Miniprotein binders against q6w4x9r395to579. Designs and how they scored, part 186

Target 1, 185 residues: q6w4x9r395to579
Amino acid sequence: GHCSLEGGSFVTTFDARPYRFHGTCTYILLQSPQLPEDGALMAVYDKSGVSHSETSLVAVVYLSRQDKIVISQDEVVTNNGEAKWLPYKTRNITVFRQTSTHLQMATSFGLELVVQLRPIFQAYVTVGPQFRGQTRGLCGNFNGDTTDDFTTSMGIAEGTASLFVDSWRAGNCPAALERETDPCS

## First folded at step 14 (miniprotein)

Design se46
Fold by OpenDDE base, second read of step 15:
Structure se46 (fold): chain B 185 residues (1-185), chain A 89 residues (1-89)
Amino acid sequence: as target 1 above (185 residues)
Amino acid sequence: DTLRKLARVLYWLAVVLAWEAERAFEAGNFEEAFRLAEEAGELIEYAIKLAEEAIKEGDTDPETEELLKEAEKLAKEVERFIAKVAEEL
């Protein structure tokens, strides 16, 4: 499964459903029992302009009982708040520079993350087949059905992205705004 | 610029940890809630220090001031939460 966060406010789920939202919060991208130590991948969106529609992805966070990794445009910060030189390696996770503009987080448990740093901060999440039907968050449920991708944290399928996205907030923040559009448009 | 950027990253992480702490608390995992909240508190304090240092060194970007305000707010919230959790231990 491939999930993408592109163009500052566009998401394509594992099931290839595209949608758009504007929010200034941290959201759960991916939770799964397949992630060790209650691991979760999160996306941080922040204000990039003066209007509510001017929001963009600014960081990706992987959080588990053992690991805390923040990938931002300029810094990779880990458990104790220390900025790390790459490559950074833990027991099951390696963060390294893939190219001059791309970072990669590789794992031993079937999660891969590629982050484009420039010109636009974008993220690409890949999960192995073992994750099929066992994912939740903004990246959807990876079950091959696009119609139920907007399943909230409470297990309710929503027809629009707004309530869906808001249900996956990881913190106190304003409600998200939505526009259902193709991220390639 | 570097200090502000790092402070912002730490702030984001602290927000996430504080949120996780709240979830742990709601689940009745008070020890975990406490641990996470303490970690959040440490990170946010560090973020505050970095932001203050940036300002001291001449960072006049309004975003730095805003970050500092947000971080201070979070610090207070985390402190209150820690106290709440401590009552359940």
Scores: ipSAE 0.468, ipTM 0.783, lowest interface PAE 1.0, mean pLDDT 91
Fold by ESMFold2-Fast, scan of step 14:
Structure se46 (fold): chain B 185 residues (1-185), chain A 89 residues (1-89)
Amino acid sequence: as target 1 above (185 residues)
Amino acid sequence: DTLRKLARVLYWLAVVLAWEAERAFEAGNFEEAFRLAEEAGELIEYAIKLAEEAIKEGDTDPETEELLKEAEKLAKEVERFIAKVAEEL
């Protein structure tokens, strides 16, 4: 399955449910027992220079007991707090420049991340079939049913994106603001 | 502005690790809480040092001063949290 974070503030889940929010926080995108060593993929949102978005994606974090990888819109890549030159390889993870505008994080455990650096920082998450029905976070539960994609960290299905998003905060941050695309600009 | 960009990334990682330390503490996992909080503390102190060095080297961007203030605030919060966790070890 495929989950995307695009246009600064838009998200499309693994089950293809689209939504939009503004927030200044780190959010859990993907947690799964299929990720080794208590791994999780997270997204950092902050004040935005993107048209029609108050806040936008500014970094992606892969966090596990062994690795703490951050990839930022400014092309800074760190692991465990140390800056890394690309290509950067660990036992199970490789981060490299796929194109002049895209970085890729490839893993041995069925997770792939591609980030677009320009003109707008965007992220694309791909997971293998072993993740089906085994995911939690902003990317949804990957169960083939979009009606429960707004399942919070407490297991409650919400009707609004803002409560769903707030439940997946990985920080002590203000509540997210749910937004519609401006139809009149 | 390489120093500021790196400091910002370290700040974001420190925030996440501090949050994970709080979760571990609430779960009664005091050893893990202490380890995560110490790691967050090291990252935030390094971020502060990088931001201070950027300013020293001529960075006049208001975002750098804002980052330094945010990092200093987090450093104090992490220090208080480490003291709290140490009482449970």
Scores: ipSAE 0.822, ipTM 0.916, lowest interface PAE 0.6, mean pLDDT 87

Design se47
Fold by OpenDDE base, second read of step 15:
Parts: sequence; structure tokens; C-alpha cells
Structure se47 (fold): chain B 185 residues (1-185), chain A 89 residues (1-89)
Amino acid sequence: as target 1 above (185 residues)
Amino acid sequence: DTLRKLARVLYWLAVVLLWEAERAFEAGNFEEAFRLAEEAGELIEYAIKLAEEAIKEGDTDPETEELLKEAEKLAKEVERFIAKVAEEL
């Protein structure tokens, strides 16, 4: 499964459903029993301009009971707020520079993350087949059905992105603005 | 610029940790809630320090001041939460 966060406010789920939203919060991208130690992948969106519609992805966070990794445009922060030189390696996670503009987080448990740093901060999430039907969050449920990707944290299928996205907030933040738009449009 | 950027990252992480702490609290895991909240508190205090240092070093970007305000607000929220959790321990 491939999930992408592109263009500042566009998401494509594991099931290839595209949608758009504007928010200034951290959101859960991926939760799964397949992630060790209650792991979760999150996306941080912040203001990129003066308008409420000017929001963009600014960081990706992996959080578990054992690991805390924040990948931003300029910094990789782990543990107690220490900026790390790459490559950074834990027991089952490695963060390294893939190219001059791309970072990669590789794991032993079937999660891969590629982050484009420039010119636009974008993220690409890949999960193995063992994750099929066992994912939750903004990246959807990876079950091959696009119609139920907007399932909230409470297990309710929504028809629009607004309530869906808001249900996956990982912080006290304002409600997201709903503008469901095809990234290709 | 570097200090502000790092401070912002720490702020984001603190927000997430507080959220995790709240979830732990709701689940009745008060010890874990407390631990996570304390960690959030440490990070946010560090973020504040970095932001203040940036300003002292001549960072006049309004975003730095805004970050400082947000961080201070979060710090207070974390403190209140810690106090709440402590009552359940």
C-alpha cells in the first residue's frame, strides 16, 4: 500500500483515494496492530501563509513506546529533543539520506517512509501486504475499497473528508476546513 | 533561524505527547499519562528556552514571537494536565 501527502494539502490513501483538506494540527496517518509498541505515524500541518487555506505539511512524526522520531525540512529530532546526524539507527528503524532532497525511514516491520524535503515538503508512506485491512488514519484502511476510506477514529464511515480528518487529530487544534478536491484537478 | 526551527519541532512533539498522555488518562493508565505529560512539559520548556534565546540573539521574525506565545500556552496546559493526573495517582 502506498499513501502520499503531496502539494501541501493533498492526500492519497492506500486504496488510492485522493482528497484535500486544510488544517493546522498533527494528524494520525497510520495506526496498525502491525506497528510495534503501539506505533503510529503522524503528519504535522501548519500555516504556510496568511489565509486559512494556506496550510502545508511541515513534519512527519513516528511515535511509539520506544521511539520518537520527527522528520522536518531541516531537522531530524529524536528522543528528548535532540537533533540527530544521519544516518540515525534504532533497533528496528533507520533514518538516512536517500538523496540530496530526500530522506528515508526504513523499518524492519514493513513500514517505509520517504520524505521529499525540497522544493515542497512531501511524504510517501509504504506498508507491506501484512497491513492490508489493518490500517487506520488519514491513509485509510487499505482494504481495496475506496468508498470506506473516510472511516473515523470511532469507526464511522463519513462521506466527506472534514469529519474524517478531524477525527484523527493528535492534539488540541482547530477543525479542518473541508475542501475535498482531486489532487489531479 | 535554526533555534526557531528546532523550537517549533519540539513544540509539535510536545503537542503529540500531551495528546498521548490524555489518551492514556482516558484509558485509566494514570502512570503512563503522568510520564508522557512530564516529558511533554520538558520538551515545551526547552522549546520556550530556544525561542527566547533566538529572540535574544536578534531573531525579529514575528513567527518566533508567535511560537513563543503558543509554547507558553501549551506549557500551561501541560501543567494543568499534570496536576489533574496527579490527583488520580
Scores: ipSAE 0.475, ipTM 0.794, lowest interface PAE 1.0, mean pLDDT 92
Fold by ESMFold2-Fast, scan of step 14:
Structure se47 (fold): chain B 185 residues (1-185), chain A 89 residues (1-89)
Amino acid sequence: as target 1 above (185 residues)
Amino acid sequence: DTLRKLARVLYWLAVVLLWEAERAFEAGNFEEAFRLAEEAGELIEYAIKLAEEAIKEGDTDPETEELLKEAEKLAKEVERFIAKVAEEL
């Protein structure tokens, strides 16, 4: 399955449900029992520096008990708070430059991440078939049914993207709905 | 430039680790909560030093000063949380 974070604030889930949100926070993108050592993939969104005052993807985080990898739009790659030169390899994870504009994080456990650095920071998540029906987070539940892709962290299927997204915050940040209602200060 | 970019990455990681620490605390895993919060504290302290160094080296970008303020606020939040967790150990 494939999940994409494109165009600043657009998401397409593993079941191919597209949605958009306005939010300035870190969000849980993917949690699964298939990820080792309580692993989770997260996405960091921040205000866009351009005139439209929208939010955009600025970093991706892979967090586990062993590894805490951050890949930013500025080509900073860290693990456990230390900057790393590419290619960088751990026991189960390798981060390397795939092309002049793309970095890849390959894993031994069926998760692959590709980030586009230019002209706009975007992320593409690929998971193996073992993840089917066993994912949760912004990328959806990967069960082949798009109608319940907005399942919150509390297990409730929502009709709106804002409530769904807010339930997957991994930080003490303003609610996405609140920011969407206040486009100007 | 490079210093600010690294400081921002460390800030984002510290936010996540503090959030994980809060979840561990709510679950009654006080030793894990303490460990995660201490790690967040170390990261945020380093982010502050990097942001301060960037300003000393002539970084006048208002985003750098904003980052420093955000990092200082988070450092105080981490300190308060660690004190709370220590009461349960």
Scores: ipSAE 0.794, ipTM 0.908, lowest interface PAE 0.7, mean pLDDT 85

Design se48
Fold by ESMFold2-Fast, scan of step 14:
Structure se48 (fold): chain B 185 residues (1-185), chain A 89 residues (1-89)
Amino acid sequence: as target 1 above (185 residues)
Amino acid sequence: DTLRKLARVLYWLAVVLMWWAERAFEAGNFEEAFRLAEEAGELIEYAIKLAEEAIKEGDTDPETEELLKEAEKLAKEVERFIAKVAEEL
């Protein structure tokens, strides 16, 4: 399955449900028992200069007990707080430059991340079939049903994106503002 | 510029580790909460050092001053949290 974070403030879940929000926080994109060592993928949103977006994606974090990888819009890549030159390899994770404008994080456990650096920072998450029905976070539950894609961290299916997004905050931040999925709104 | 960009990344990681530490504390996992908070403290002190060095080297961007202020605030929050966790160890 495929989940995307595009255009500064758009998200499309693994089950292809689109939504939009503005927020200045770190959010959990993906948690799963299929990720090793209590791993999680997270997205950092902050104020932006992106057209039609008050806030935008500024960094992606892969967090586990062994690895704490941050990839930023400014092309800074760190693991456990130390800056790394690419290509960077660990036992199960490789971060490398795919093109002049794209970085890729490949893993041995069925997770792949591609980030676009320019002209707008965007992220594309791919997970293998073992993740089906086993995901939680902003990317949805990957169960083939879009009606429960707004399942909060407490396990409650919400009708609106705002409560869903706020439930996945990984920080003490202000509540996100829900926006229409129209890019000009 | 490079110093500020690295400091900002370290700040974001420290925020995430503090969120994880608070959840560990709420679950009664005091040793894990302490470890995560100590790690966050090291990251935030390094971020402060990098931001201060950027300013010293001529960085006049208001965003650098804002980052330093945010990092100093988080460093104090980390110290308070560590003191709280230590009471349970």
Scores: ipSAE 0.796, ipTM 0.907, lowest interface PAE 0.6, mean pLDDT 86
Fold by OpenDDE base, second read of step 15:
Structure se48 (fold): chain B 185 residues (1-185), chain A 89 residues (1-89)
Amino acid sequence: as target 1 above (185 residues)
Amino acid sequence: DTLRKLARVLYWLAVVLMWWAERAFEAGNFEEAFRLAEEAGELIEYAIKLAEEAIKEGDTDPETEELLKEAEKLAKEVERFIAKVAEEL
């Protein structure tokens, strides 16, 4: 399954459902029992301009009982709050520079993350087949059905992206705004 | 600029940790909630320190002051939460 966060406000789920939202919060991208130590992947969105519609992805966070990794445009911060030189390696996770503009987080448990740092901060999440039907968050449920991707944290299928996205907030933030999806923009 | 950027990242991490701490608390896992909150507290204090240092070094960007305010607010929330969790231990 491939999930993408592009253009600052566009998301494509593991089931290839595209949608768009504007929010300034941290959201759960991926939660799954397949992630060790209660692991979760999160996305941090912030204001990129003056208007409410000017929001963008600014960081990706992987959090588990053992690992805390924040990938931002300028820094990679780990458990101790220190910026790390790459490559950074833990028992099951490696963060390294893939290209001049791309970082990669590789894992031993079937999660891969590629982050484009410039010119636009974007993220690409890949999970193995073992994750099928066992994922939750903004990336959807990876069950091959796009119609139920907007399942909230409470297990309710929503018809709008805004309510869906809001249910996956990892903080006290304003409500997300739904916008028309144009993946070709 | 560098200090502000790092402080912001730490702030984000602290927010996430507190979210996790709250979930742990709701689940009745008070020990984990406490641990996570303590860690969040450390990070947010470091973030505050970095933001303050940035200002001292001449960072006049309004975003730095805003970050500092947000971080201080979060720090207070963390403290209150820690106290709350401690009552359950």
Scores: ipSAE 0.383, ipTM 0.730, lowest interface PAE 1.6, mean pLDDT 91

Design se49
Fold by ESMFold2-Fast, scan of step 14:
Structure se49 (fold): chain B 185 residues (1-185), chain A 89 residues (1-89)
Amino acid sequence: as target 1 above (185 residues)
Amino acid sequence: DTLRKLARVLYWLAVVLMWYAERAFEAGNFEEAFRLAEEAGELIEYAIKLAEEAIKEGDTDPETEELLKEAEKLAKEVERFIAKVAEEL
């Protein structure tokens, strides 16, 4: 299955449900018992460029007990807080330049990540069939049914994206889709 | 330029590790909470040094000063959290 994070804040789940949100936080994209050592894939969203009214993907994090890999829109790649030159290889993970504008993280456990660096930072997540029905996070539950794609971290199926997204925060940050009101308005 | 970009990445990782440390603490896993918080502390101290060096080398971007302020705040939160976890060990 395929999950995409495109156009700044557009997400398409493994079951092909599209949605959008606005938020400045790190969010869990994918958790699964199929990921080794309590692994999780996460997305960092922050204020985009000149317009602070919009938010966009700025980094992707793969976190496990052994590896803490961050790949940023500025082409900084770290593991466990140390900058790495590409290609970078561990026992189960290889990060390398796939094209002049794309980096790839390949794994031995059925997860693949491709990030587009230019003109806009975007991420594409591919998982093998062993993940079917065994995923949770912003990329959905991969069960072939879109009606429960907004299943929160508490196991509740929501009808809207906002509560779904907020339930997958991995940080102490403001709720997604909050709006500031001016006292003069 | 490179210093600020690396410092920002380290800041993001430290925030995530602190979130996991807090969840471990709430679950009663004090040793894991301590380990994660110590790792976050090392990352945030390094981020602070990188941001400070960037400013000393002529980085006048207000985002760099904002990052330094955010990192210093997180460093204090980490210290308080570690002290709290140590009381349970």
Scores: ipSAE 0.772, ipTM 0.897, lowest interface PAE 0.8, mean pLDDT 85
Fold by OpenDDE base, second read of step 15:
Structure se49 (fold): chain B 185 residues (1-185), chain A 89 residues (1-89)
Amino acid sequence: as target 1 above (185 residues)
Amino acid sequence: DTLRKLARVLYWLAVVLMWYAERAFEAGNFEEAFRLAEEAGELIEYAIKLAEEAIKEGDTDPETEELLKEAEKLAKEVERFIAKVAEEL
């Protein structure tokens, strides 16, 4: 399964459902029992301009009982709040520079993350087949059905992205705004 | 600029940790809530320190001051939360 966060507000789920939202919060991208130690992948969105519609992805966070990794445009911060030189390696996670503009987080448990740093901060999440039907969050449920991707944290299928996205907030933040999906934006 | 950027990242992480702490608390996992909140507290204090250092070194960007204010607000919230959790331990 491939999930992408592009263009600052565009998301494509594991089931290839595209949608767009504007929010300034941290959201759960991926939660699954397949992630060890109650692991979760999160996305941090912040204001990129003066308008409410000017929001962008600014960081990706992997958090578990064992690991804390924040990938931002300029820094990779780990458990102790220290910026680390790459490559950074734990027992089952490695963060390294893939290219001059891309970082990669590789894991031993079937999660891969590629982050484009420039010119636009974007993220690409890949999960193995063992994750099928066992994922939750903004990346959807990876069950091959796009119609139920907007399942909230409470297990309710929503028809709109805004309520779906809001249900996956990891903090006290304003409500997300749904916008028309435009792959060119 | 570098200090502010790092401080912001730490702030984000602290926010996430507090979110988990609150969920743990609601679930009755007070020990976990406490642990997470303590970690959040450490990170937010470090963020504050970095932001202050940035200002001291001549960072005049309004965003730095805003971050500092937000971080200080969060720090207070963390402290209150820790106190609340401690009562349940």
Scores: ipSAE 0.399, ipTM 0.741, lowest interface PAE 1.4, mean pLDDT 91

Design se5
Fold by ESMFold2-Fast, scan of step 14:
Parts: structure tokens; C-alpha cells; sequence
Structure se5 (fold): chain B 185 residues (1-185), chain A 89 residues (1-89)
């Protein structure tokens, strides 16, 4: 399955449910027992521009007991707090430049991440079929049913994106704002 | 500057590790909470040094000064949390 974080504030889940939010926090995108060593994929959102409360994706984090990889919009790649030159390889993870505008993190455990650096920082998450029905986080539960894609960290299916997004915060942050459309933009 | 960009990444990682440390503490896993907080403390201390160095080298971006202030605030939160965890060890 495929999950995307595009246009700064838009998300499409593994079951193809689209939504939008604005928030200044780190959010859990993907947790699964299929990820080794308590692994999780997370997204950092921060304010964009000097005048607005609108936010955008600014970094992606892969966190496990062995690896703490951060890939930022500024093309900084770190693991365990140390800057890395690309290509960067570990036993199970390789981070490399796919194109002049894209970085890829490939893994041995069925997770792939591609980030677009320009013109807008965006992330694309691909998981193998072994993840079906075994994911949780902003990318949804990957069970083939979009009606429960807003399942919170407490296991409750919500009708609105804001409560769903807030339940997946990985930080002490303000509540997110849900916006389906912005007719003035 | 590259120093500011690196400091920002370290700040984001430290925030996540502190959130993990707080969850471990709430679950009664005090040794894990201590380990995560200590790791976050090292990251935030390094982020502060990088931000200070960027300013000394002529980084005039107001976001760099803002990052330094936020990192110093988080460093104090980490110290308080570590002291709290130490009471349970």
C-alpha cells in the first residue's frame, strides 16, 4: 500500500482516504508489528512563512531501537544524531539520492520512503502486503475499509480528522486544525 | 547555515525522544525513561552548541536565535525530567 503527504498539509491514507490538517508537532505516521525493533515512522510539521499559522511537513523520522534517522526539507540526513553523507547504508536501511530532487530510504523489511525536496517537501510511504491490516497512525490501518481510517491511538474510530490527528501526536503540542478546503487560496 | 540546519534536526529528534521518555516513565519503565532522556539531553546540548556557533559565524536568520531559545528551554525540561526519573531509580 501507498500513503502520501503532499502539498504541505494533505495526507492520503493506505486505504486512499484523503484529509488535511494544520499543526506544529511530530506525528506518528506508521506503527506496525512488522517494523523491527519497535520501529515507527513519524512526520514533523512546523509553521511555514512568517505571517501565517499554516503549517507544512518539514522532516520525516524513522525511529527504532537501533536507528534514529531524520531526513529534513533542508536535505540534512542524520542517524542517531550524526550527520551522514549519501549514500548511507546500514545492515537493513539505505538512504540515497534517487534523483536531483528526491531522496529514498529503502529497507529490508518491506518499508520504502521517498521524499521530494523541491519545489515542496513531500513524502511517499510504500509498504508491502505483509503490512495489510497491521498498520496504525496517520497513514491509516490498511484494512481495505476507509470508514475506520480515522482510528485514534486509543482505538476509537472518529468522524473528523482533527481528533484523529491529535491522537497521533508524538510531543506536547497544540491541537491541530482540520481544513478540507481553503476557498481563498 | 549548515550548523543551524543540523541543530534544527537534532532539536526535532530530542523532542521525540523526550516524548518517548515520558511514555516510558508513565509505564513504570524508569531505566528506559532515563536512557531516552539522557540521549535527548546529549542531542539538545549539541544542538545548542551548533546554534551558538552559527550565530558566532554570522548567521543573522532570526529563526536561528528562536531555535536557540527553544533548545535552551527543552534542555531545562530534560534536566528536570532526569532529576524526576532519578528519584525512582
Amino acid sequence: as target 1 above (185 residues)
Amino acid sequence: SILRKLARVLYWLAVVLMWEAERAFEAGNFEEAFRLAEEAGELIEYAIKLAEEAIKEGDTDPETEELLKEAEKLAKEVERFIAKVAEEL
Scores: ipSAE 0.827, ipTM 0.922, lowest interface PAE 0.6, mean pLDDT 86
Fold by OpenDDE base, second read of step 15:
Structure se5 (fold): chain B 185 residues (1-185), chain A 89 residues (1-89)
Amino acid sequence: as target 1 above (185 residues)
Amino acid sequence: SILRKLARVLYWLAVVLMWEAERAFEAGNFEEAFRLAEEAGELIEYAIKLAEEAIKEGDTDPETEELLKEAEKLAKEVERFIAKVAEEL
């Protein structure tokens, strides 16, 4: 499954459903029992301008009981906030520079993350087949059905992205604004 | 500034950790709640330092001051939460 966060506010789920939202919060991008140590991938969105529609992805965070990795445009931060030189390696995770503009987080448990740093901060999540039907969050449920991708954290299928996205907020944040559009348009 | 940007990221991370901590607390996992809150505290303190440093280096963006205020607010919340959790340990 491939999930993408592009163009600042566009998401394409593992099931290839595209949608758009504007929010200034950290959202659960991916949760799964397949992630060790209660691991979760999160997306940090913040304002990039004055208007509510000027929001963008500013960081991707992998958080588990053992690992804390923040990939931002300028830094990779771990543990207590210390910036790390790349490559950075833990027991199951390696973060390294793939290209001059791309970072990659490779794992031993079937999660891959590629982050484009420039010109636009974008992220691409890949999960192995073992994750099928076992994912939750903004990337959807990876079950091959696009119609139920907007399943909330409470297990309710929504018809629009706003309530879906809001249900995956990690913390107290303003409600997201929704505009369902094709990220490639 | 780079410092402000990093501080913002750390702030959001602290928010996430506190969210996790609260969930742990609600689940009765007080040790985990405490651990997460402590980590949040460390991050938010670092965020504050970075924001302050940015200002000292000449960052006059109102967003930096706002971040600093928000971070300080969160730091206080973290402290209160830690105290609350400690009572349950």
Scores: ipSAE 0.412, ipTM 0.769, lowest interface PAE 1.1, mean pLDDT 92

Design se50
Fold by OpenDDE base, second read of step 15:
Structure se50 (fold): chain B 185 residues (1-185), chain A 89 residues (1-89)
Amino acid sequence: as target 1 above (185 residues)
Amino acid sequence: DTLRKLARVLYWLAVVLMWFAERAFEAGNFEEAFRLAEEAGELIEYAIKLAEEAIKEGDTDPETEELLKEAEKLAKEVERFIAKVAEEL
């Protein structure tokens, strides 16, 4: 399954459902029992302009009981809040520079993350087949059915992206705004 | 198990948010620091509630108790930080 966060506000789920939202919060992208140590992948969105519609991805965070990795445009921060030189390697996670503009987080448990740093901060999440039907978050449920991708954190299928996204937000954040998606964007 | 797992995620998210909050504070961005810390506070409180609920529902895993303890500790730290930041606003 491939999930993408592009263009600052566009998401394509593991089931290839595209949607768009504007939010300034941290959201759970991927939670799954297949991730060790209660692991989860999260996305941090912030304002990129003066308008409420000007939001962008600013960081991707992987959190577990053993690992804390924050990938931002400028640095990679790990467990102790320290910026690390790449490659950074833990027991089952490696973060390294893939290209001049791309970082990659490789894991031994079937999760891959590619982050484009420039010109736009974007993220691409890949999970193995073992994750099928066992994922939750903004990346959807990876069950091959796009119609139920907007399943909330409470297990309710929503018809709108805004309510879906809001269910996965963290903290006291404004409600997400939904806009029409352009698959060509 | 589900409650505990969610609580753990929220806990770690709170940790990360606090990291960002601290950086914001160091940079003199007190408003952002405050916002992030407040968010961390909400998350950690929710984590605590979930952990407590798990225990109430019969979760006997020692990890849940440990999580609760850690979350409570973090909650106090967040509160102290919020108070600190508030002095700068």
Scores: ipSAE 0.075, ipTM 0.471, lowest interface PAE 3.0, mean pLDDT 89
Fold by ESMFold2-Fast, scan of step 14:
Structure se50 (fold): chain B 185 residues (1-185), chain A 89 residues (1-89)
Amino acid sequence: as target 1 above (185 residues)
Amino acid sequence: DTLRKLARVLYWLAVVLMWFAERAFEAGNFEEAFRLAEEAGELIEYAIKLAEEAIKEGDTDPETEELLKEAEKLAKEVERFIAKVAEEL
C-alpha cells in the first residue's frame, strides 16, 4: 500500500481516501506492530516561513527504540540527534539520495519512505502486504475499506477529518483546520 | 544557516520524545518516561547551544530568536516533568 503527503497540505491514505488539513504540529502517520522496536512514522507540519502562509509538511520522523531519524525539507538528516551525511546505513535502514530532488529511506521490514525536496517538500510512504489491516495513524488502517479510514487514536471511526487529524497529534498543539476543497470549485 | 536548521530538527525530535514520555507516564511506565525525558533534555540543550551560536555568528533572522525562546521554554518543561517522574520512581 501507498500513502502520500503532497502539495503541502494534502494526504491520501493507504485505502486511497483523500483529505486536507492545516496544522502546526507533529502527527503520527503510521504505527503498526509490524514495525520493529515500537517503531512509528511521523510528519511535522509548520508554517511555510512566509507570514500568513498556510502550513506545510516540513519534516518526516521515524522513531523506534534504536533509531530516531529525522529528514527535513532543508535536507538535514539526523539519527539520534546527530547529523548524518548520505548515504547513511544502519543494520535495517538506509537513507540515500535517489535523485537530485529525492531522498529515500529503505528498510528491511517492509517500510519505504521517499521524500521530494523540490519544488515542494512531499512524502510517499510504501508498506508491504504484511501491514494490511495492521496500520493506524494519518495514513489510515489499510483494510481495503475507505469508510473507516478516519479511525481516531481512540479507535472511533469518524465521518470527517477534523477529529481524526487532531487525535493523531504527537505534541501539545492547536487544533488543525480541515479543508476539503473541490478542485473545480 | 546550518546551525539554525539543525537546531530546529533537534527541537522537533525533543517535542516528539516529550509527548511519548508523557504517554509513558500516564501508563505507569515511569522508567521509560524518565529515559525519554532525559533524552529530550539532552536534545533541547544542544538545540539551545546551536541557536545561541547561530545568533553569535550573526544570524539576525527572527525565526532563530523564536526558536531559541521555544527551546528554552521546552527545556523548563522537561526539567519539571523529570522532577515529577522522579517522585514516582
Scores: ipSAE 0.774, ipTM 0.896, lowest interface PAE 0.8, mean pLDDT 85

